# Designs tried in a protein design chat: VH-VL binders against Cytochrome b561 and DOMON domain-containing protein At2g04850. Part 31

Target 1, 131 residues: Cytochrome b561 and DOMON domain-containing protein At2g04850, of Arabidopsis thaliana (Mouse-ear cress) (q9sj74r43to173)
Amino acid sequence: QQASIAWTYHPHNATLDLCFFGTFISPSGWVGWGINPDSPAQMTGSRVLIAFPDPNSGQLILLPYVLDSSVKLQKGPLLSRPLDLVRLSSSSASLYGGKMATIRNGASVQIYASVKLSSNNTKIHHVWNRG
Short names: E, the ipSAE of ESMFold2; O, the ipSAE of OpenDDE; V2, 0.75 times the mean of E and O plus 0.25 times the DockQ between their complexes.

## First folded at step 24 (VH-VL; framework fv_polzastobart)

Design g1 (from z3 with light chain A34N; at its last look DockQ between E and O 0.05; V2 from the best seeds 0.00; counts 0 for: pae E 14.3 > 2, placed apart)
Fold by ESMFold2, look of step 24:
Structure g1 (fold): chain C 131 residues (1-131), chain A 124 residues (1-124), chain B 107 residues (1-107)
Amino acid sequence: as target 1 above (131 residues)
Amino acid sequence: QITLKESGPTLVKPTQTLTLTCTFSGFSLSTYGVGVSWIRQPPGKALEWLAEIDWDDDKYNNPSLKSRLTVTKDTSKNQVVLTMTNMDPVDTATYYCARYITYRWPSGSYFDYWGQGTLVTVSS
Amino acid sequence: DIQMTQSPSSLSTSVGDRVTITCRASQSISTYLNWYQQKPGKAPKLLIYGASNLQSGVASRFSGSGSGTDFTFTISSLQPEDVATYFCQQSYYTPLTFGQGTKLEIK
């Protein structure tokens, strides 16, 4: 899979800055990146940011989730939930090609995030996928 | 306008517990990326960072003093409280509270607003 | 702990002179270095954050540079109101630590 990540860890306050680079494989697809605090390479229980097209407008949207056994996308602010993503300081997503870019097979997306990790984290397990 | 102000006793006897309150306005400690630290400066000496409490309730203590320090917050009152046990004359210093910006990528972290400080003298 | 060493410890110079203060960290701190001014009897004031970024409302004669372990603070043309102690502070790792300060006076 053609994905990459750039990151900087700031130990003074346990903050991770990152940029995840991925590509869509369809115009109705999604690209997700996240961390699983409990298990390496395990999707269930992961805290993820998922980029996908709004089904009505086609515009790129980025929403946070805690994954279950079948990933479900919701319209509406997940940030109103009491999730451990409360430590998320910022996030955004953009397509390569500026404001005229559209989601399609091969479209490149960048997901930016800043997260404050617990002070006991010495290893970060990250996951990503697309569909 | 962002302000912070330290309050508490200015004279403490050795072995007593010092309790200082930082009362602030113009910002909320519930705001992402914001913390409040306590920093002291003995007369004519360097600044020493003591403790911090952040918007997400994470707490940090200077390891050289960690058994003596407790920091708490009351967001509804815009207050942060430092408790320091077993005071000694060497703890005589001006005590400051300051707002810490924990992250503003790419710019880093810094203390952008300081209280005026309160001199605490520890003597018999 | 990350030790911050400032030089010089004190400096006396004339209005209009260029002032340079250095700060060295005992290990790399990237650009997580801040500079503060403390006038006599007053609280510290942030001047420079992230090694080189001028805080809002701070005069343009103040500047900073450096990365890694070596950092420089400069006043391009000293003014009478710049009499103060200046200190650096690392924000890379706890405990947060300060330099010992540089007392700046006018001859």
Scores: ipSAE 0.005, ipTM 0.550, lowest interface PAE 14.3, mean pLDDT 79
Fold by OpenDDE, look of step 24:
Order: structure tokens, then sequence, then C-alpha cells
Structure g1 (fold): chain C 131 residues (1-131), chain A 124 residues (1-124), chain B 107 residues (1-107)
């Protein structure tokens, strides 16, 4: 039920490896984790990875999104696009139970990400949400 | 109907700043989901994405060149401008601007219309 | 950065032949993979987007498939006008990256 995060920072290449642990609340739900480069504790402005079921296969999908003001204002549908201010080098998502697991209320998801930070960056404002 | 065209100097000296303008027609950079990207291609080599600016004035730069790149738009003029500082002979390439369509899964995003490209040579 | 590796780097075939080009991503990119055709002295032209979607106005002999890390571009029956260099491109990660290209010629 509670979200958690684990990470390892690699100073030699300024890479942050992290694993976000979340939980779905419905079979058609989503779980998102990301970084807000502008302000802490706000989804708006965040660069986010969102996990959700493939509408055709039901398999877990992970896609990147930039949550700008258009999302908050519902100016249009949320469109996946590469992250900019967050240098995502790798990402993946998995459910407990592996490939045979199904997304449902209470299903646990792990979002893995590798982010390349600037050499002097020691703070990250991460955010998460679900629906 | 949709066209893009690059304009600017074709010869730049090392350490100078390159300024390229992309003038487009047939679409608006105020349209949701639309952006304009800059891509370059050294002679006989692969394509390299440089930068993008979208309908919401969000800017995306190649991290390897971010410090050197600036992209701006003038929606009223249907123009996007790329500036690249501290040019070097290694930056010699054909520079393209292209319309970038941001999409949802499973289609993703793509460059559906391209300018003809402009060859920029960096030489002393 | 995501490395896009095409195979083969060059190919020479005959008119009417089936042509297959592969593209491999260093990481999973879902279906965010596009194929472009570039003729000498011209800008790239979008042929396939989202791994398998044929761009409007593109001949039906062109197709694409795949997901994750392995993708395939196919010309069912090679035509003389298909002589070009073909590139794959991922749009999942920043920076956007292209394959090294596959130069296609006719014998």
Amino acid sequence: as target 1 above (131 residues)
Amino acid sequence: QITLKESGPTLVKPTQTLTLTCTFSGFSLSTYGVGVSWIRQPPGKALEWLAEIDWDDDKYNNPSLKSRLTVTKDTSKNQVVLTMTNMDPVDTATYYCARYITYRWPSGSYFDYWGQGTLVTVSS
Amino acid sequence: DIQMTQSPSSLSTSVGDRVTITCRASQSISTYLNWYQQKPGKAPKLLIYGASNLQSGVASRFSGSGSGTDFTFTISSLQPEDVATYFCQQSYYTPLTFGQGTKLEIK
C-alpha cells in the first residue's frame, strides 16, 4: 500500500539507479514516478514514468511523460514523449509474479530507472502518484 | 502542403556561433502535440538529434550539446531558431529542421516532415 | 544514450526481391521505433512510425514489425526507386537516437 524507493548513486559516472515500489488500485489504473526539476512535491512540471496495462494484452507498459501545465488544465490527452530535463538512460517496470502477474487492485509494481545526473547534483525532487 | 525550410550561413568559422532559422508552413506550432526539431547529419554519417521546441514552448536539447544549444520559436512567424555556440569543424553537417509529432502509445513520436537541409561547413 | 544497431550496414539485391533490415535497441523502447528512407542529397522520409504503422502516402510494400529491442523493416518487392539508405530511430529516450543506416542498392 505504501510507496517506497531504493537507489544507488554511482559517482564515477554520475548515474542514479533507482527502484520505485508502488501499488495499483485498479485493473485499468496507472502508477507513476518521476522527478520534478523545478519544485518539490508537485506532479505538475514533473518528468514521469507511468506504468499501466496494455489495453490489448493487459501486459504492463512503462512510458515517459512530461507533465506540464497543459496536463493540469486538461488541455488535451496526456501524450508520451521523451524526458528532457531528466536524463533517463534506462527504465523498466515489472509486477510481482513476473510475466504471469495481472494488474489489479493491490498489484505491486516496480519501476526501475537509471538517471544521469549532473556532476554536482546531489538533490532530486521525486514525485509519484497513482490512479 | 506542409513544408519546412532551413536558412542561415553555410560557412562558419571555428568558435563562432551558428544561427539557423526554420521557416515552416502548413501547420502551427500552437497545435497541441506538435513540435519542431533540429537534426544534423555529417557527410556520410548517421543522423543526430539536436533539439526540439514544442507547442507549449517546452524545449528539449541533446544532453551532450545542451550547453551549446538554444532553441526558440516565433509562432506568429512560423519560425524556429537554433543557435549553436563554439562551432568546430566536427560540427560540419547538413542541418535539418523537422516537424515532430508527439503521440500516445502505441504510435509514439516521429518526424513526418523535413526541411531539405542546409549544409553548414565549419572551417577557418 | 540508447544505441540503435542496424543490420546489415549495406545490402545489394535484385528488383522484386524481399528485403529485410533489422534494428536493435540497447534497451527496450516499446514500439517507439520509426523507419526513414533517405535518398542521396535528400532529407529523410518517414515510412513507418510506431514500429508497424505505415505513414500516409507510403507504398504498401513497406512494412515494419517488432517491439522491445528487436525490430524489422521489410520491403516485400524491391523496386528501383527504393535505392536509398534506411534509418531506424527511437523516440522513447532522450536524446532521440538513430541507427547507423542501411545502404540498399540494386544489383
Scores: ipSAE 0.014, ipTM 0.687, lowest interface PAE 8.1, mean pLDDT 90
ESMFold2 (binder alone), look of step 24: mean pLDDT 92; pTM 0.943

Design g2 (from x1 with heavy chain T102L, light chain A34N; at its last look DockQ between E and O 0.83; V2 from the best seeds 0.00; counts 0 for: pae E 5.9 > 2)
Fold by OpenDDE, look of step 24:
Structure g2 (fold): chain C 131 residues (1-131), chain A 124 residues (1-124), chain B 107 residues (1-107)
Amino acid sequence: as target 1 above (131 residues)
Amino acid sequence: QITLKESGPTLVKPTQTLTLTCTFSGFSLSTYGVGVSWIRQPPGKALEWLAEIDWDDDKYNNPSLKSRLTVTKDTSKNQVVLTMTNMDPVDTATYYCARYILYRWGSGSYFDYWGQGTLVTVSS
Amino acid sequence: DIQMTQSPSSLSTSVGDRVTITCRASQSISTYLNWYQQKPGKAPKLLIYGASNLQSGVASRFSGSGSGTDFTFTISSLQPEDVATYFCQQSYYTPLTFGQGTKLEIK
């Protein structure tokens, strides 16, 4: 899977700027990136940003989600809500090719995120997935 | 256009509390990467960073003066307020507020716009 | 705290001369180093940010270089209006700290 991440950490105010590079695998697919405050390499418990096409306009949307154990038990749609345990200062997503680009298999997406960390925390467990 | 201006008393007695207000225009403290810092400069001396408040309402104080400093903002009024307790003649300085900009990708932060500064004299 | 040491503390040169000011950090600050110009009775003015980036609107005769602990500020051809005190400032560690300044005069 083609994915990469770039970041800059600012020690003076404990701000972490991130850019996640992912790829869609279908026109109705999704690409998600996030942080698990408790465990490495686990989606469960993660606070994630998920990029997907708007069902009405087809435009790229980025929304925050909290993936707890209850999510696995639900058959209904996952509801977006503000992240907790992770201080998200800003976020955005863009497709290569700009606003005229369309989501399709192979479409590249960049997810930008800025996170405020505790001053003594230098380890972050990040996760990503797509579908 | 971007402007900042400091206001408050120019004369403070020892042990009293200094309250300075920074009124700005041309930008918003709701914008990511934007903040306001307070910097002071004693006459003929170097600059000293005092405190900062950013877009997330996070506050950072100089550790040497942390117990004496409080910074707050009113985004709706485009104002940042600095309070400094237990003033001493050694605190006599020109006090500046400046716009703080955080560059996301490796260049750090800088102060690109400054107020004209206000001289605060601490004397009995 | 990070100590920023400038050299020299003062210098006097002639119009048209090349001016070089150095700034040393007590610890590595990557490229998180800014240069300011301050004229008497005025607030500091940002000239260089991130060690080597020229601030918009600043004359091209000003430049900066360096990384880690050693940085250099240069005026390629000194002009009369460049008489001022110049400060370096690190933005890597809290508290943010400034150099002691370099007073630049013209002979």
Scores: ipSAE 0.785, ipTM 0.912, lowest interface PAE 0.7, mean pLDDT 94
Fold by ESMFold2, look of step 24:
Order: C-alpha cells, then structure tokens, then sequence
Structure g2 (fold): chain C 131 residues (1-131), chain A 124 residues (1-124), chain B 107 residues (1-107)
C-alpha cells in the first residue's frame, strides 16, 4: 500500500527528475501525484498528474491538472502558466508489465516528472492521493 | 548517423559580429535531456564552453561573455545559431557545436557528439 | 566558476604501459566528470562520462574513477592509436569547464 518517490537533481540546469511509485485500488480508479509550490501539505492549488484508464480503450492516461477549492479535480487541459518556483519540463506514466498490463486493484504505476527549479526554490512540497 | 556541422565565416575583423550556424541530423532538439552547446578552443589552448540551448528552449551563456552571446534554435531546420558581438583577436579559436545528453536518472550531462569545428580568425 | 586542474600536462610512455592521468576540481562536483580524447585537427571524442561510465563503442582499456574533487583516468595498456590529448570536463555547474589537457605520446 505504500507509495514512494525517487529523485535526482541536476545542478547543470537546475533540473529535478522525480519518479513516484503508487498503486491503483480499482480498475476504474486513479492515482495522482503532484506539487504545491505555495502551500505546504495541502491539495488546493496543487499541480498534479493523474493516471487513470482511458474510458474507451482502458489504456493508461496521464494528464496534468490544477486543483481548486470549488472542485476536487478539474478535468481538461492544465493551464500552461509558469510557476513562480518550478516549471514542469516533461512527464509520463507506465504500469508494471508494459503496454499489455491492465489497470486493476493492486496494479503498480510509475509517474515520471522532470521540473526546472528557479534559483529561489530549493524546497518543494509534494502531495499524492488515489481513489 | 548523428552529425553536427558548423558553418559561417572563417575570417572576421575586430568589432564585427560573428554568426555561426550548427546544422545537425539524427536527433531532435525537442527531446527531453537533449541540448546543443557552443564550445571554442583557441589554438593550443583549453576548451571554453560558451553557450547552450536545451529542449525547453532555455538558454545559458558563459557569464564572462554574457552580453556578447545570443543562441537560438530552429527545430524545423535542425539548426542552432550562435551570434557573438564585438569580436577581438583573442576570440580567434576553433568553434564547435556539440550535442549534450542530460540523463534523467543518471550521472549528469556529457557531450557525446561534436561537429568537426570551424576555425574563426579575428584579424585586421 | 569550477576550475579543473589536470596532471601531468604531458606524458611520454611505451606501448603496453599503463597510463594514469588525474583531474582535480576546485570544489566538489560529485561524479559529474567526463573524459575526452582529442587528436590533432579533430573534434573531441567522449570516452568516459559520470566519472566511471564507459561510452558505447569505446575500448575497455579506458577507465575512470573518483568522486568529489579527485578523479583518475586510466589506459590499462597503451596502444599506438591512443596518442592524443586527453582532458576532463565537469558537468556540475555552468559555465561548464574543461581541464587544460594532457598530451600523451609514445616514446
């Protein structure tokens, strides 16, 4: 049931590579991981990546969201605005078992992200959840 | 298969602006972890890193030359262009463009492919 | 800026001999150090990246080690084609910086 995170920092161009390891609890569920550059330990305002099954094909999808207080998840394209502290450079997700793997209770997922840090930011707050 | 080649003038006069083009093939400059740097080597001397542009269109210049350097890229033409203003005889060097790779989870960056270089002489 | 100091500046040795070149950084660079070979009139060629990783297609007689500030490059058995200048390069902070080089010759 445990979630974990691994990271590597590249001072050359202030790039932080992250990998979040989580598991699904339902074949129609989701796994989310993200950061909140402004507020420690809370979800509102967080930039999150959500992994979930495509309703048509069942294939793993990873989409970016910005959470707000009026709606827990705001589906659709993430607003592409630079963060004052960090910038998402790339992201992807994969299931253990490759492209033939299916989303189900206990399926392991890896969410990869690379972020660019500003010279002012040496500390980031991260959050995760699933449903 | 992966190649880079520098092109541009080989003779410039002091105070003139140098423009060099790096034309590359076999890779994309929009791929995560891939960038192109400009590096020069005065005759018989050490290599000096000048500037680079990465996959996110971020640019980094050597602070010792900060206002003299401009780097741009055109991904559709597979080109990176270096502009260096106010050339001086001390800028006489072989100029290289090189691809760098930044490992996402590895041990930093390195220049795995280099152009053959172009000698630029700055003389009256 | 991170200064890279190589030793020796030149070296003359015999085919089959072990060659050792050192590189010292003015501050810790972890393992973010690369080694290149440059022959006259040619562009540099990457041999070792991340202090100890052999680049694909490079002969196994080349190796590297070290971390922090002190790094070593080794050719286990010198071959005639290894005559070149060798230099280290840190990839820790910009500006990226290079050692002055070590010219290797056969005597």
Amino acid sequence: as target 1 above (131 residues)
Amino acid sequence: QITLKESGPTLVKPTQTLTLTCTFSGFSLSTYGVGVSWIRQPPGKALEWLAEIDWDDDKYNNPSLKSRLTVTKDTSKNQVVLTMTNMDPVDTATYYCARYILYRWGSGSYFDYWGQGTLVTVSS
Amino acid sequence: DIQMTQSPSSLSTSVGDRVTITCRASQSISTYLNWYQQKPGKAPKLLIYGASNLQSGVASRFSGSGSGTDFTFTISSLQPEDVATYFCQQSYYTPLTFGQGTKLEIK
Scores: ipSAE 0.106, ipTM 0.701, lowest interface PAE 5.9, mean pLDDT 82
ESMFold2 (binder alone), look of step 24: mean pLDDT 91; pTM 0.939

Design g3 (from x1 with heavy chain T102Q, light chain Y93D; at its last read DockQ between E and O 0.83; V2 from the best seeds 0.00; counts 0 for: pae E 4.5 > 2)
Fold by OpenDDE, last read:
Structure g3 (fold): chain C 131 residues (1-131), chain A 124 residues (1-124), chain B 107 residues (1-107)
Amino acid sequence: as target 1 above (131 residues)
Amino acid sequence: QITLKESGPTLVKPTQTLTLTCTFSGFSLSTYGVGVSWIRQPPGKALEWLAEIDWDDDKYNNPSLKSRLTVTKDTSKNQVVLTMTNMDPVDTATYYCARYIQYRWGSGSYFDYWGQGTLVTVSS
Amino acid sequence: DIQMTQSPSSLSTSVGDRVTITCRASQSISTYLAWYQQKPGKAPKLLIYGASNLQSGVASRFSGSGSGTDFTFTISSLQPEDVATYFCQQSYDTPLTFGQGTKLEIK
């Protein structure tokens, strides 16, 4: 699991800009990065951005998800929805090699996110996973 | 083409409230990293940052003047409005609105386009 | 507040001369520094952003360098149209602050 993250914090307006670098393990796989507002190193409870291929076009898609207890208990399908608790200002994803790149095992992806933090909080619990 | 222009009264009496409007074109305040700031300059003096409204509709005021400042926007009109209460002769200055740009990776923020400025005189 | 101190406050040089202006921050601001040119009766004009990046359309004789607390603005060969007041500005923390300015004249 090779992954890395780069970030810049702007004290002026408490904006955190980050880029998560991950790798797909299959053509139908996914790569996710997010923030857990309450617990460190746990996907459950986190607000995440998940990158995956479009089932029809194969193009890279990035969507937001709230991974609450209902997701953990598999009470229903995971549906994308706007993030709460985490103020996501901007997000995007791209494959190394550009739009012509193909999602496959070993394909590198970068997820960009901008988050507005509270002025007195510079600590976040970020999480990531892939499948 | 990007433009900004300040409008409002050029003469204000002490204790009155100043209302200035910045009308802009060529860009959107919904674009990440883009904002509009108000900056003033007393005659022959340095520049002073007053307030900002950014792409998330968040407002930031100079702490030294926070209680006196209000900044709002009207997206439909491409306008940003600054309100400053309890004006005093010491507040006499040229008031500018400027486009604020924030870059993600450590180059900071800057003002790349400015209005021509409007001189506001506070006098009885 | 972060104080920005420019040096010198004023200078007079000859056409073709190299001009150097310095700006010191009261605390580290990384590279969150911009330089502006202001002519009488006009709004400031952005010349340099991010300490060393030349703004599009600005003459190549203008340059900037530095990081942390000490920054330098340079005009490689002064031209008559460069007569103006120059300001540095930090964007690291609120409130955004400017230097007191450097008035540049030609002998």
Scores: ipSAE 0.850, ipTM 0.933, lowest interface PAE 0.5, mean pLDDT 95
Fold by ESMFold2, look of step 24:
Structure g3 (fold): chain C 131 residues (1-131), chain A 124 residues (1-124), chain B 107 residues (1-107)
Amino acid sequence: as target 1 above (131 residues)
Amino acid sequence: QITLKESGPTLVKPTQTLTLTCTFSGFSLSTYGVGVSWIRQPPGKALEWLAEIDWDDDKYNNPSLKSRLTVTKDTSKNQVVLTMTNMDPVDTATYYCARYIQYRWGSGSYFDYWGQGTLVTVSS
Amino acid sequence: DIQMTQSPSSLSTSVGDRVTITCRASQSISTYLAWYQQKPGKAPKLLIYGASNLQSGVASRFSGSGSGTDFTFTISSLQPEDVATYFCQQSYDTPLTFGQGTKLEIK
């Protein structure tokens, strides 16, 4: 029901390491986390990582996106654009709960990411959503 | 067996360009949190960080020297190259290359393996 | 640039004594601090990272503590092989900077 985030920032090379924790609301749904360089934050322009089950295998997939006005938050992959204020260095997603964890059983999802910021901006707006 | 070794000229005249090569073994520069830095130590003085290149091919230079420094890497040869222009007698120092580690959930970058260093003397 | 002020600049003490060296940063660096040992003619050796974590293969008599601006490095019982210069280093922001060093000698 709730979402949380843990992070560490490295000013030396503008690297943000983070883990987002969330829960799917359906087996065919998605969970996304991202940042918006704008203040106040809007969903448009956000750089997001979206976790969802692979339609073919059922395995958890994590893909990066930049949201724009031509794209709605919906099931499945969003239109991808180059990340110009945030560069993805590494990412992964997993389900909390070991071998018993499945999306169908409502297991929590963990999204890990390491990103490079284009500047040492100390104010970062984050967004998350699910569907 | 992690090793680093500096190579290049040991005597340079004022105004010349210094090129030093760091040849390393036992690690990859494509691993998250791993990089190579150049650090110098003038005789009897403190260490001075010069430049670094990281796992994303991002480069960082000491601002006080930024117009003089270029760092590049060649992962196929396990090499990092420092170029420093307009050498002056005050640049006489032992030059080290060192591996740094940045821990994902830890506090910053630390130099856990160093080359033996090479003394570069700048004189007319 | 973040200035690292290290004290004392030199220290002469006896084998078996407890040694304490301090390092102060000109601004908060959280725990982004390391300690190095350097013997004459050799490269530095990492002893402590993240202010308090002992590097693998380093003797347990070495330790570190502190956060923010004030940091302490300790040798619990000085050994003959510990004669060296010791440096702190901040890794919070570029340029990475080192303390001037503490030269440790045996009386």
Scores: ipSAE 0.242, ipTM 0.703, lowest interface PAE 4.4, mean pLDDT 81
ESMFold2 (binder alone), look of step 24: mean pLDDT 90; pTM 0.931
OpenDDE, look of step 24: ipSAE 0.797; ipTM 0.912
ESMFold2, look of step 25: ipSAE 0.217; ipTM 0.710
ESMFold2 (binder alone), look of step 25: mean pLDDT 90; pTM 0.929
OpenDDE, look of step 25: ipSAE 0.716; ipTM 0.894
ESMFold2, fold request of step 29: ipSAE 0.242, 0.215, 0.240; ipTM 0.719, 0.713, 0.722
ESMFold2 (binder alone), fold request of step 29: mean pLDDT 91, 91, 90; pTM 0.934, 0.933, 0.932
OpenDDE, fold request of step 29: ipSAE 0.846, 0.817, 0.835; ipTM 0.929, 0.915, 0.927
ESMFold2, last read: ipSAE 0.223, 0.208, 0.206; ipTM 0.708, 0.706, 0.714
ESMFold2 (binder alone), last read: mean pLDDT 91, 91, 91; pTM 0.934, 0.935, 0.933
OpenDDE, last read: ipSAE 0.833, 0.837; ipTM 0.925, 0.926

Design g4 (from z3 with heavy chain T102I; at its last look DockQ between E and O 0.04; V2 from the best seeds 0.00; counts 0 for: pae E 6.0 > 2, placed apart)
Fold by ESMFold2, look of step 24:
Structure g4 (fold): chain C 131 residues (1-131), chain A 124 residues (1-124), chain B 107 residues (1-107)
Amino acid sequence: as target 1 above (131 residues)
Amino acid sequence: QITLKESGPTLVKPTQTLTLTCTFSGFSLSTYGVGVSWIRQPPGKALEWLAEIDWDDDKYNNPSLKSRLTVTKDTSKNQVVLTMTNMDPVDTATYYCARYIIYRWPSGSYFDYWGQGTLVTVSS
Amino acid sequence: DIQMTQSPSSLSTSVGDRVTITCRASQSISTYLAWYQQKPGKAPKLLIYGASNLQSGVASRFSGSGSGTDFTFTISSLQPEDVATYFCQQSYYTPLTFGQGTKLEIK
């Protein structure tokens, strides 16, 4: 799986700015990235950002979720509980290849996020997946 | 829609304590990632960042002045208050309050809305 | 404290010319840099944030570039309304610091 992450810590306000790089495996697929502030990198309890195509327009959509124990990452748009997003302070997504790029197998996506850290939470556990 | 305004005395004597109030509308300090900073500009000189306070009640002061500065907020009144002790004629400046948000990537204190400023003169 | 060294201190050019102003940080600030425009008697106006992102409502003739310690602000075609003083500001380390400014004039 071709995925990577780049980040910069912003010391003045204890903020982590990051860009996650992932790829779609289907024109109706999804790519997700997120954090789990409570435990090591695992899906349950994670606060995730999911990039997927709008079924009506095909345009890239990015939506926030909190994964619970009943949710499996599956093909197509992931539906879950949209809760507990306090620490994901900003987000956006774009396709590599410019404005005319389309979601398809092998299409690259960038998910941009900012996370406010506390002095008592100096590391984050991140997760990602696709379907 | 977003506005900030500085209020307080425009003339103080040396050694007195300055208290300035920033009153704002169109946003709230209860909103995640929002903050207000105090910045001053002596006549004809560069801007100097003084202090800031955010939604999470985190406070940051300029280290060269931090023993003289106190910043507080009253979220219910949409106010931030700067207190600066032991004023000296070199502190004569226009004092601004300005909003920032950390929601933009890359994050940072980038001051997108400013008050009009208030000139504070320190003289005998 | 991070020293922001801005160059030139003053600049006089013609309407329609390309204007370039530089800002150097005394140590790396990644891309955590903003550019402001200030007219006499007015508060600064944010033009560029994060080194290269155009603030909403700002004319597209303004741009910024750079990372690390060296940053450039550009006006692609100078307009009469662009006469002002321009400042850079780093937001990476406490205290936040500003450059001393560049006075831009039309000759």
Scores: ipSAE 0.091, ipTM 0.682, lowest interface PAE 6.0, mean pLDDT 81
Fold by OpenDDE, look of step 24:
Structure g4 (fold): chain C 131 residues (1-131), chain A 124 residues (1-124), chain B 107 residues (1-107)
Amino acid sequence: as target 1 above (131 residues)
Amino acid sequence: QITLKESGPTLVKPTQTLTLTCTFSGFSLSTYGVGVSWIRQPPGKALEWLAEIDWDDDKYNNPSLKSRLTVTKDTSKNQVVLTMTNMDPVDTATYYCARYIIYRWPSGSYFDYWGQGTLVTVSS
Amino acid sequence: DIQMTQSPSSLSTSVGDRVTITCRASQSISTYLAWYQQKPGKAPKLLIYGASNLQSGVASRFSGSGSGTDFTFTISSLQPEDVATYFCQQSYYTPLTFGQGTKLEIK
């Protein structure tokens, strides 16, 4: 299944509301969406939101990550941290089917985010991946 | 074993630039997952996060103060420097530097070691 | 910015009492919540990280729980040295934000 994205831009406050639609490929998989402030269509350098199952409860979790060169060079595990260059004002994730839905191959996930953009910026390089 | 200490002027005039230095020991800013943050606290008020610099020289600033803040590091000297321009009496506060530990879920991130803080008064 | 609202703002209890402080985030922050103790004229001290993890060297009477938007900090048996202001702090969103603090005193 292909990923898709829907968004609404609010010029009055330079806020971008978006919903990314992705699909898990395994029960222990992940789905990530984000913005690369430096390069288009490149995960490295991106500020991303990654959805994955809680190992204990199986419930969907959404966390922010900065994919820097350390990730590319595999210097250590991926560390979750607040997004910086991407001004994330709100975020959430949900599975299609609601809270009772189970993460599995083919499970659909929606990642919701609100991003504060620069007043004069209307161009965004977004990226996504899954595993 | 781990210590941080803030140094710099304790009195700044309005419109002047504040420069604070954080000197730390017991850890290195070359260590993956480690950063140093600046946090301030006006007298009798809540804490406010200002900026951070991490092991990869990535810099994070409070968006409300971004234009006024610059953070740099000298890993060899175990120092982090904060500059804040156009100081105003409202910026009077105790300024802290703290070690910021970045972890993956579920631990999150936190400030596990703090400097003693330095009171900076902005007054004409 | 994410608002962290603590309750109560101040509290006066007796030695040995159970103390409970609540922190509410304006949005879900998962478990990215830390609790700090600050005594007068001193820097904050980390007590709890990741909502429920006790920092090394911290007394076992301190604990934390919660996830999402509602978090609880507990002192099982208040001691005289626990008089301080307690702050919660979220690390999910930039900027990092703190609660307004809870001033804890002993009667």
Scores: ipSAE 0.571, ipTM 0.897, lowest interface PAE 1.2, mean pLDDT 93
ESMFold2 (binder alone), look of step 24: mean pLDDT 91; pTM 0.934

